Miniprotein binders against q9bqp7. Designs and how they scored, part 57

Target 1, 240 residues: q9bqp7
Amino acid sequence: VPQNWFPIFNPERSDKPNASDPSVPLKIPLQRNVIPSVTRVLQQTMTKQQVFLLERWKQRMILELGEDGFKEYTSNVFLQGKRFHEALESILSPQETLKERDENLLKSGYIESVQHILKDVSGVRALESAVQHETLNYIGLLDCVAEYQGKLCVIDWKTSEKPKPFIQSTFDNPLQVVAYMGAMNHDTNYSFQVQCGLIVVAYKDGSPAHPHFMDAELCSQYWTKWLLRLEEYTEKKKNQ
Short names: E, the ipSAE of ESMFold2; O, the ipSAE of OpenDDE; V2, 0.75 times the mean of E and O plus 0.25 times the DockQ between their complexes.

## First folded at step 7 (miniprotein)

Design Hg25
Fold by ESMFold2-Fast, scan of step 7:
Structure Hg25 (fold): chain B 240 residues (1-240), chain A 99 residues (1-99)
Amino acid sequence: as target 1 above (240 residues)
Amino acid sequence: SDPEEAEEKFAEIIEELAKVIEEYLKTGDPELLKKIEELFKEALEIAKKELGDEERLIELAKLALMEFKDAVETGDPDLMREVLYLLELAVIEAQEKLG
């Protein structure tokens, strides 16, 4: 139960396309105001269990790989994530030239993993686009807004080496998705409403990605949890 | 020195910082982590001492450094992507003064 509740959905907006909507996906640049990002809020408010699991994982990896090996592994995770998101933006963008030039970028196991999901994605409205919640004072950089199986979704692309067949296995990813959704629904740079989310977990070996669809009810449930994390972040900042 | 030269040096350091981070992502070389931190500190010193009124650039550079350290500590690729984005914003703001 958050102290300062705010609705995730905007009653003045529709999820249906308007004739005046842009024909190309939106890519709104982040405004030059340093307020907390969704990723920072979540990182700074990790639960004790999340911190424990992260530290245990780090210790195991360092024991197996050595400190330098762990740093190489971690940097490769960053590189693969960056390349995966760049490839998806290219694939979903109407610009064909990048696809022709960067064929190697488009042939990774992660891209093979998401092929079956991409067949159900259409009507892309935003790619790598900034969102800001002016009332709740947070920002985010969302991956994609598009129709998945006919429903307009905030879509978040994730890479994983281990299977994540359950939404509970994705930890804070549902919170990230609804935080972007609530911001977009109240951001003046956007005119439409998103009520659904999709977390897509792609695998390095090309195994079929796991889609975790979040309907409006589930999004509302995670939204309340996001508001609690945002409140915790704000309280921690006041005590600095 | 000339304020325009300070702005050019700031942009140059941020561009070098972005290149070194990209090299770190490709190699995982831990020695690059120290160089990255040194470049962040160098950019902040130029902003504070020679750019004076550029509070926005100082804030962006500080946030990028803080998030870079957190990303490396946690292995969070979303934080690393934000770092790269914040550096791009800092370059754009510095270059707008030059062009």
Scores: ipSAE 0.441, ipTM 0.736, lowest interface PAE 2.4, mean pLDDT 81

Design Hg3
Fold by ESMFold2-Fast, scan of step 7:
Structure Hg3 (fold): chain B 240 residues (1-240), chain A 83 residues (1-83)
Amino acid sequence: as target 1 above (240 residues)
Amino acid sequence: GDLEKEIERLVERAELLAMEFEDAVETGDPDLMRELAYEFLLVVRELAKLAEENPDNEELQKLVEEVIRKAAEMYRLFEEKFG
């Protein structure tokens, strides 16, 4: 149980559109200071099990590819993920036309993979937008806030290569989503309430992406775990 | 003895991998699930080798049967979710 519990949802907010809401998705720039990011907190509070598995994966890949090959592989995976996110932001932005987009971004197997999910996405409220929890003092950069099958969600886009296993910090994906959700719900730059999460895993070969929906109860469960990770991070910083 | 310590070490690794696999199922990462299931299978193979070398150890024989069943369950869950 966390010592300093704080609610994920804000009772003063609604998940319904407000007349004062902007017609275009919000894109608040990320401003970095001494305030930790969600990814920093999660990285610095990995369990012994997560650290062990990540180090084993790194050593196995280095043995297979060499150190230079491993660096090239991880850099390429990062670049493809970044391009996937850029393509999704472009597709979901109402201000861009198809002719203004890089044609190569639209031809990605990852984009083909996610097409059936995108048909169920509407009412985009934020894209690549910064969130800050003013009381708990952490920041983040979320991928997307939109309605998925009629429910307002924080949506996190993930890429996966089916033929070759690639280990990522996937154990923490639900924690990342709820951390962004809790921050947004208490960030004065936003006026709406998000109660649901969605993790979408897209595949390089164009196979149909897998959506992992998180309802309000599941989000509340992961929120408690996030609060524990945040508390652990704060205690570790006090001892440095 | 040395055998008991080796069994304990392998059991701890198997438990760790099984827990991480359950977390991977919740997050829905097929690459991670496959990697963890494969690493779990490597532990099963080591336990099976020890069982073959110690045929009179009934507890070890039963342990191998249990971890084989767990490995089969992991691959079944993977196929059901992503196959």
Scores: ipSAE 0.000, ipTM 0.151, lowest interface PAE 16.7, mean pLDDT 78

Design Hg4
Fold by ESMFold2-Fast, scan of step 7:
Structure Hg4 (fold): chain B 240 residues (1-240), chain A 83 residues (1-83)
Amino acid sequence: as target 1 above (240 residues)
Amino acid sequence: GDLEKEIERLVELAELLAMEFEDAVETGDPDLMRELAYLFLLVVIELAKLAEENPDNEELQKLVEEVIRKAAEMYRLFDEKYE
C-alpha cells in the first residue's frame, strides 16, 4: 500500500463533452525540468525481474547481432516507433496534414495493423500532449485521448516485432497509461475526466493490432502500483 | 555442455516468472498475471523444442511435462478468478 495515496479520478470532472471544450485536440508542449517524467520514474524503479529479463534479452541479441548490430537494431526500432506515432498524430488530427507528410509513412505495416482499431476511435481531445500531476509532482507526454468504442480513453500506441518475446516496456505499459490518466485528471490545463485506458500493440507485418482495454477498475488497480513506483523513486532520489 | 547451459537458463527464467506470477495473484492484477503466464508459456515452448531435439533425455522430458502442467495451472487460476 503506498504511504502517500492519492485518487486517480477527480470527482469534480465529467467524461462528457462540454461546449467549452476546444474543437481541435489539445497539444500542450512538454517543458522538462527537475520534475521527473513517467518514463524516468519507471526506468529508475525497474523490478529485479524486469532488470533480469532485460539483461538476458540484451545478451541474446548481442550474441546474434554483435554489439554494433545491436545498437543499429535498437536505433531502428526507436525510429520506427517515432514515425508510427507521427503518422497516427497526422491521421487523427483534424487539420488534414495527411498530404503534407510522407505517404509511405502513412502506408506502413504498422498503420495497416491499426486500421481496425482506428475505425472505433473518435472524439479526439488531445494528441502528443503534456500532462503534469501538480500534487504528486510528475510529468508525462501522452499519445492520445479519444473515445474508443464510445468510452473516453488514454490511448498508448506501441510497435512490436512479433518474434521478440521479452522487453522491459511490456511490463510497464499499463502503469504508464494510468500515470498519464491520473495526471490529466488533476491537471488544470484539462477540464475532462478520463477513466479508461487502451494499449494498442501494432505489428510491422500488418497483422491486426492487439487492443488491451483497461476499464476504471483495472485502471485503479494499476494506479496503486504506479503510486508505489513513484514512492520508490522519490525515496531512492532522497538517498542518492 | 551447451544443452545443459541452455536448460539452466530457461529453468532460471521459468522459476522467476512463476514467482512473479504468484505475487501477481496475491495483488489481484489480471493483466500482469496474463503477461507473466504468456512469458512463462514462451519459456515452456523453448524447453519443448529442446526436448523434441533430445528425445532420449528423460530428465528433460520430465521437466517439460512439469512446466506444461505449471503453465496450465497459471491459466486455470487466471480463468477461475477473472473468467
Scores: ipSAE 0.000, ipTM 0.110, lowest interface PAE 17.5, mean pLDDT 75

Design Hg5
Fold by ESMFold2-Fast, scan of step 7:
Structure Hg5 (fold): chain B 240 residues (1-240), chain A 83 residues (1-83)
Amino acid sequence: as target 1 above (240 residues)
Amino acid sequence: GSEEDLEEKEIERLVELAELLAMEFEDAVETGDPDLMRELAYLFLLVVIELAKLAEENPDNEELQKLVEEVIRKAAEMYRLFE
């Protein structure tokens, strides 16, 4: 499978504003079927190195917290992340039917952490929206597509807690972003082109979030790595 | 086998893990990912603590003593990069 035959960017598309673009951000529902999701592909194709690191982290956490403590910790991290994403979707939605709710959301540490990033976000085109690559046959649910400092980006919101890592999501964040980007660029439900990525890491204590901007060249480099992971997944799937 | 065989395998496993974490940290520095740097530095520190405990229990293992000195310095270097 030649990597250069499946480019991340679609030469048929423009990144310029289109008159047919909707005024409300798109939210295409995710249709579950036999087509693999980005997260499934990444989870099923972790390197031996990543598996080793994840297993060591898990064992260490269990030793420190006990099995019940570990389950409680991971459940809390998951719930906090889910609530943070829901809050951001609400804040970035142009249909402001819940103004009082928006004020309450500004009081959370994670939301406080991202305030300086949100000032540079505009032109929201998609929120919590499903993408499917028509040729490579994978699906995903992206967080946000919007302009960051004037550049159209796939934006992925992450929560981070010091000092305990949740390592599994960290290594693959850039791959996740470019997988969504490549899918959206080749999904008939969308008409625009995205060439940049942004990973925003928000902190529980409200300290300023760190934006990790990915330009077109960096996205192309990670796209090549994503294609290798997708290829590996397809081969492993045939042997199950 | 013996208790010594089990400790030797654990030392080898921890050394391998320390090397992998150091390489991943260098990659994270190149890509400018402070969250990944922080997570990798913390995992590296946990490995250093385990190696230090094994070094204390094996004072005659000169290679392990020197390795612990090196990885302690490396951990300090890692943490200084994302002050």
Scores: ipSAE 0.000, ipTM 0.132, lowest interface PAE 16.1, mean pLDDT 76

Design Hg6
Fold by ESMFold2-Fast, scan of step 7:
Structure Hg6 (fold): chain B 240 residues (1-240), chain A 83 residues (1-83)
Amino acid sequence: as target 1 above (240 residues)
Amino acid sequence: GDLEKEIERLVELAELLAMEFEDAVETGDPDLLRELAYLFLLVVIELAKLAEENPDNEELQKLVEEVIRKAAEMYRLYEEKLG
């Protein structure tokens, strides 16, 4: 399907703030149903090349850590990521006060890592909020929509441990961001338009996080790739 | 045949890694650049093994020379980002 029949940006929407915009960041709960999530689409449509790359990474990690060490590593990465997202939601929400439990999370190296990025983040419009593309029929849960250096962005927060980052994230992170962006731009629960993306990679040792900014042109390029993955997913479901 | 399919698979993987590396150079994460260059080198090693097993395949010999040159370029860019 041609991209011009399913554009990422909605021509009926403005990217500028207006008086009708909510003063509190939106947090629409994700309702689970038969409609596929962004992460499910991406997981079910990995290319042979991506599967090969992931398997090579797994084999290398097992050789270095042992099977028990690898299992512990992957469990810890998941837990650290979850805690990092919870801490960021707390920091960026104007209504939430820090609890003693949250204060302990704020002392992590990951939070130190993103301090310089957070200085450039303002005008938060959505946090941990559900999006649905009503025409293309997919759903997602985005991390954050806010202005980064004056530009409204879908922001995705990632954790990485040096020297062995999870390689699969490198290929699909831009696709996740544009999938959320396209869904939000065509979701009747939202009135604004987002044209930029930001992937922030935070580090366990507190070294400065790396921001990967995606302008409108780059987002449009990745949107085309996302549409191909979504089409592949839909065809696979027909043959089940 | 099996050889042609394996070469095609490795070439597609090499192209994917090279595209991700070029994208990553713009953002300047040296740990990511190192990881992508390393994975690209693993693909180069597999292609080189196939070339050694098939010395009469001139196209494969030329392909190996091209990907070795690309790997060297990737590591040079990585070193530049380290400072």
Scores: ipSAE 0.000, ipTM 0.158, lowest interface PAE 13.4, mean pLDDT 76

Design Hg7
Fold by ESMFold2-Fast, scan of step 7:
Structure Hg7 (fold): chain B 240 residues (1-240), chain A 83 residues (1-83)
Amino acid sequence: as target 1 above (240 residues)
Amino acid sequence: GDLEKEIERLVELAELLAMEFEDAVETGDRDLMRELAYLFLLVVIELAKLAEENPDNEELQKLVEEVIRKAAEMYRLFEEKFG
C-alpha cells in the first residue's frame, strides 16, 4: 500500500466529448527533463538483482554479437517499433497526407495485424501526446486516446514477432497505461476523463492483433502498483 | 519448431519452480526456497542464452525480462523471510 495515495480519476471530469474540445487530436510536445518520465520511473525502480541479471544478459549479447552488432540489434528493434507507431499516427490522424514512403510503412505485417482493431477505433482525442501529473510530478508520452468499441481508452500499441502473446500483466505495460491515464486526468491541457485502457499486441506476420482491455476496476488496481513504483523512485532520488 | 518447443519446456519448468517456491514460502522451508530460487535462476540463464541466439524474437526478449523480474521477486521474498 502506498504511503501517499492519490486518486486515478478526476471527479470534476467527464468522458463525454465537450463542444469546446478541438476538432483535431491533441499532440502536446514533451518538453520536461527535470520531471521524471513514466519510463524512467519504471526503469529506475527495478531491483538490484534484476538490474544485475539484465546487465549480465546485455554483456553476453555484446560478447556474441560484438558491440556494433548489439547496437545494430537494439537499433533495429527500436526502429521497427517507432515506424509502426508513426504509421498508426498517420492512419488515425485526419491531417494525414500519404506519400510513397508512408505507403511502404502501411504495407507492414504489423499494420495488417491491427486492421480489425482499427475498425473499432473512433473519436481520436490525442496522438503521440505528452501528459503531466501536476500533483505527483511525473510526465509521459502516450500513444493514443480514442474510443474503442464505444469506450474512451488510453491505447498502447505493441509489436511482437510471434502470434503467441505473453502474460502482459507480468510486464510494466499495464502500469505504463494507468500512469498515462492518471496524468491525463489531472493535466490542465486536457478536459476529459479516461477510465479504461487498451494494450494492443500487433504481429509481424500479420496474424490478428490481441487486444487486452482494462476496465476502470482493473485500472484502479494497477494504479496502486504504479503509485508504489513512483514512491520507490522518489525515495531513491532523495538518497542520491 | 525446435526453438518454440525448447522455449515451452523452459517456461513450463519455470512455472513449476515458481509454484513450488510459493509452497515452500508457506511451509517456511528455507533450504528448499534457496534451492528452488537457484534452479529458477538457472532457467532464466538458459532463456537468456536462447534470446541471445534469437535476437529478432521480440516475445523471447520480453519473456526474459519477465522471468528476470520473477527471479528478483523470489530472492526478495527469501530475504524478507530469512535475511
Scores: ipSAE 0.000, ipTM 0.115, lowest interface PAE 18.0, mean pLDDT 74

Design Hg8
Fold by ESMFold2-Fast, scan of step 7:
Structure Hg8 (fold): chain B 240 residues (1-240), chain A 80 residues (1-80)
Amino acid sequence: as target 1 above (240 residues)
Amino acid sequence: SDIEEAKELLKLIEMEVKDAIETGDPDLMRELLYEAELLLIKLEELARKTGDPRVEELLQEARDILRRLEELLREAKRRS
């Protein structure tokens, strides 16, 4: 159990829209300092098994593609993911109305993959927005906060060349989502409460994306695991 | 070449299975088993589409490898 437990949800907040909430999605810029990001905490606290699997994957790819081919492959994956996120931000932003631009974005296999998910997304509250947990001292950049099937969610968009129908197949993604959620719920730049998460895995070939919905109970379970990872990170920093 | 694609799929399945055995963690073994099963589905589709007995032979080899991994996963679950 975490030595210093802290709640994921803020009892002073509601998940319902307020009249004072902005009509445009929030986009707080990420500012880096010595405060660790969610991604860094997770990368620095991988289990031996996670490190082993990542290294085996890398060696397998290098064997198949060569070192230059692997570098090009990983760069392409990163670039495609970045463009996918940029396309989603444009599509979900109420101020973007360029028809030709939107049509070009819809031609992507990844964007086609998420069409059925996007039909259930509304009430966008934040896009590509920074979160900071002042008390636990970590930061993050979340993809999206919106209603999915009527429930306010932190939504994380992932790209994959392989189907990922099981939530466990998303590795540390559930921890990432709840870390953003906990930070947002305690960040003074935000006034609302998020209690649910959604990981959407989109496919390059346009096959229907797999949504992995996380209710409040599941989020609470992953939050405890995130706190343990954060504790491990803090302990490692003390011993340097 | 369809036969070359089939050989590559079998090679990837073999690597996933090897990685699963080396982890010894039932949850990670399940993840790798799932990935190997997806590669098997692609190999099955290729065998059906080509009707090539060489592809069918590679498919049977892949099925045998995955069956062994499933048995190992059941053993790991019992020991935990």
Scores: ipSAE 0.000, ipTM 0.147, lowest interface PAE 14.4, mean pLDDT 77

Design Hg9 (at its last look DockQ between E and O 0.03; V2 from the best seeds 0.00; counts 0 for: pae E 9.1 > 1.5, pTM E .618 < .8, placed apart)
Fold by OpenDDE base, look of step 8:
Structure Hg9 (fold): chain B 240 residues (1-240), chain A 80 residues (1-80)
Amino acid sequence: as target 1 above (240 residues)
Amino acid sequence: SDIEEAKELLKLIEMEVKDAIETGDFDLARELLYEAELLLIKLEELARKTGDPRVEELLQEARDILRRLEELLREAKRRS
């Protein structure tokens, strides 16, 4: 049980989106501060086994590709993810629909993969927007807040070359989503709250993306795990 | 598998780059991006050598992550 329990949902915020479809998605800039990001907390609280596996893989890859080859590999993976997120931001942004869409960004297997999910996405409230949890002292940059099948969600877009048909295959992604939800629900920059999460795993080959919907109950379960990771991070920082 | 470990490393790098950008450590972010680029080169070589579609998939994921992180870094530098 977390020692510093805090609710994921804010009882002071109404679940009813104010009926004004925001004409423009929120894009709150990330403020640089000493506050840890969700990403940092998750990375610094990986198990020794996970760290060891990653280091072992890194060393093996460096042995196979060289140091420069390994950097190129990681850069290409990063670049593809970036382009995918840029393409999604352009697709989901009402203002960018009027800008010359870089047609090259839209011509990806990943964009093809998510087309069936995008049909069920509406009411975009935020895109690439910063969230801060003032009480728990963490920040993050969420990909998207939108309605998925009529439910307001924090949506996290992931690229994968391997099928991830199960949410368990998404590693710490559920923790990231609920961390963003909890922060957004208590961030004064947002007038609404979210009760659901969605992880979308897009595939390079254009095969149908896997949506991993997280209802309020599942979000609450992962929220408890997130709080434990945040506590572990806080303890590690006190001992440094 | 080597591919799963690579995916985990890419996720770790993505997370570390985002954290470095958030903290304003642009030098660390660049170093981490360079590590991700090296990983991409290795995946390209591995894809070429093995023809394993799973490596091609990871390669594409790695490219996508790198591009996103580079843009995030570029945007963060323009704001700084």
Scores: ipSAE 0.014, ipTM 0.275, lowest interface PAE 8.2, mean pLDDT 83
Fold by ESMFold2, look of step 8:
Structure Hg9 (fold): chain B 240 residues (1-240), chain A 80 residues (1-80)
Amino acid sequence: as target 1 above (240 residues)
Amino acid sequence: SDIEEAKELLKLIEMEVKDAIETGDFDLARELLYEAELLLIKLEELARKTGDPRVEELLQEARDILRRLEELLREAKRRS
């Protein structure tokens, strides 16, 4: 149970699904507030088991590919993720930005992978937009806020080379989504709120992406877990 | 002070951005880059208000972090 509980939803703020009318999505710029970010909090509060599994994976990859091969592999994975997010922002934006970026940006197995999900996405309200929780003192950069099958969601896009058909296989990702949601719902730069989340896992070979929908109740459950991680992070920093 | 706090954050971000890129963790790197850009904007604001040469030095350090990120991405392309 967190020591400093705070609600994920803001009762003074309406859910505005009608705000899905055609308009330019929000792209809130950088905030004036003190760090930390959501992913820094999650990284710094990883369990000993999570740290062990990551180190074991690194050693296996180095054994298989060599040190230089591993560096090349991880750099390419990073670049693919960057290009995927840039492509999605371009696709979901009403502006003609493709000529300002790499012309091959849209040619990706990952983009093919999400096509069936994009058919169900409408009413884009925000893209690559900053959020801040002034009371809890954290910041984030959410990927997308849009309707998915009629439900306004914070949507997080992930790339993966392995199938993740169940939400349990996306472990800390639900905490990331609810942290963005809670921040957005209490951020004065936004006039609306969101009660649902969506994690979309895309695949390099173009196989159909897996959507992991989170309704309000599930988001509230993960919100409690996020608050515990944020509390753990804060306590560690007080002792340094 | 705000300057000393910014200096500490800059050093931490530089280390974490490098580690995130080397492990292929785009989500972590993206939010750390956001933190670096936030710090840069804060330092630019502070430099305009105060004219403090310590702030100008921190601005250069923040810009160096962003350049190192770009260099790492260029090296990844050459090895593929």
Scores: ipSAE 0.011, ipTM 0.418, lowest interface PAE 9.1, mean pLDDT 77
Fold by ESMFold2-Fast, scan of step 7:
Structure Hg9 (fold): chain B 240 residues (1-240), chain A 80 residues (1-80)
Amino acid sequence: as target 1 above (240 residues)
Amino acid sequence: SDIEEAKELLKLIEMEVKDAIETGDFDLARELLYEAELLLIKLEELARKTGDPRVEELLQEARDILRRLEELLREAKRRS
């Protein structure tokens, strides 16, 4: 996929939409017509090194916890991630009122971890919303589009057991963010232009989350790598 | 046909459920919850309209996929 033919930014779009801004964040439901999602493309095009490290981690966990213990561990990881994303959607949604149940979710260490990031987030434009790149034929479900320190960003919320102070330690997360960005910038359901990304890594013990801000130049660099992964996925599937 | 499209989507979701479980990929599992639920709604509507036995079979497969995802996230479901 030629980089110059498929740019991440849409030259026909401005930073601000010409039409009246939506009063509530957009939430387009994810609908699939047998086209690949960003997460599927990335999962199916993992490098041999990534596959090796994942298998080694899996084997070590099973040896330590047993098969039943590993299933319980995996269920707890999914539970924590689900609750974290639900809590963030509730906090950032202007139509949600705090309920006693929601308040209990908001007490997690992960939510404490992101408090200093959330104070810099405003102007929420989309939450848990589907994006589609009509020309490149892929879809995705993004977490959030909002202003971070005055810059409109695709924001991706992550939980982690280990510190990830460097963007390189987030593996394919930068590719995920720019894939959503490129799709949104070319999706007719959206009218604005996003040029920045933000990966927020939250910690269970409440330690301050690490924000990994991606400016336009960095997004363009990762976009090039995303296009290669998408091409690899497409070739792999057509050769079957 | 709508039935063939639903069958293809179901097979894709089944493959992705297996991958999500094997890799512990939370983002993939989360997307699959939305996709499986939307497919279930589509199949229930198709079953109501057509009464086709093939749709009933796909509907059962979709429910089984959702149950597998629910069991994987059983703690989340019980506490939600």
Scores: ipSAE 0.142, ipTM 0.555, lowest interface PAE 4.7, mean pLDDT 77
ESMFold2 (binder alone), look of step 8: mean pLDDT 88; pTM 0.841

Design Jb0
Fold by ESMFold2-Fast, scan of step 7:
Structure Jb0 (fold): chain B 240 residues (1-240), chain A 98 residues (1-98)
Amino acid sequence: as target 1 above (240 residues)
Amino acid sequence: NEEEVRELILEAYKYIEEGDYEKAAELLIRAVKLARELGNPELLAQALFLLVEAFYKMGRYEEAAEVARELVEVAKKLGDKRLEELARWLLEMIEEER
């Protein structure tokens, strides 16, 4: 699918603040239906090499931890990530605050990890909000839309136990970010334009998070790759 | 017994991570033999899966193909459709080399 037929940016929208913009960040609930999610599209179009690497990792972990230990490990990682996102939503929302000093001990390291990035985040416009691309027919739930160092970004918060100093180490995360961006830019529930992305990898031990900023050009490059993955998904559905 | 097989496979993962495929294969060949003797198809499948990679990386394609074929059969007996599909893909990839 050519990018020219389905552009990531909407020429009828501005990235500048509008007087009618709400003072409270948008939080549109995700309505589950037959329209595929970004994560489903990406999971269903993994390469055989990606599936192989995932299976090898899984088998090694099961061997180290046992089947029950692996289940506990993955459940714990999922829960830590969920609570990290909840804490960030509370911190970034004017009406929500953390009420306890040591609320969720496991989150304290991750939150410390992102402090230097949060100092550069302002003008929050959306938190944990649903997006839908009305012509390409896919949906998603994005973490955050806010200004990072003065630029409006789709921000995706990640937790990791291993360092991820390069954007290539974050796998399909750039595709996920641009898919949300393209959807939001064409979703009638939103009135603004987002042209940049930010993937933030936070660490449990509180070591400084790695920010991966994606400018408009990089977002356009990954958008082309996302359109190819979406086309692959559609073709697989036809021949199922 | 089963613990010895697990330790051999875990040590082989470390060698693969370091790019020492010859050492990994030595450990995995022993793991395969012990898993067969124990009659543990889950451990056998794990050892075979990693051994295919080790042989392939060493350019030992005939041996990699034989191991991949056995992995397909073991995965079938385990009812592990995902592993069976991966084993078939590995076999196709190996056969393309020759």
Scores: ipSAE 0.593, ipTM 0.897, lowest interface PAE 1.4, mean pLDDT 86

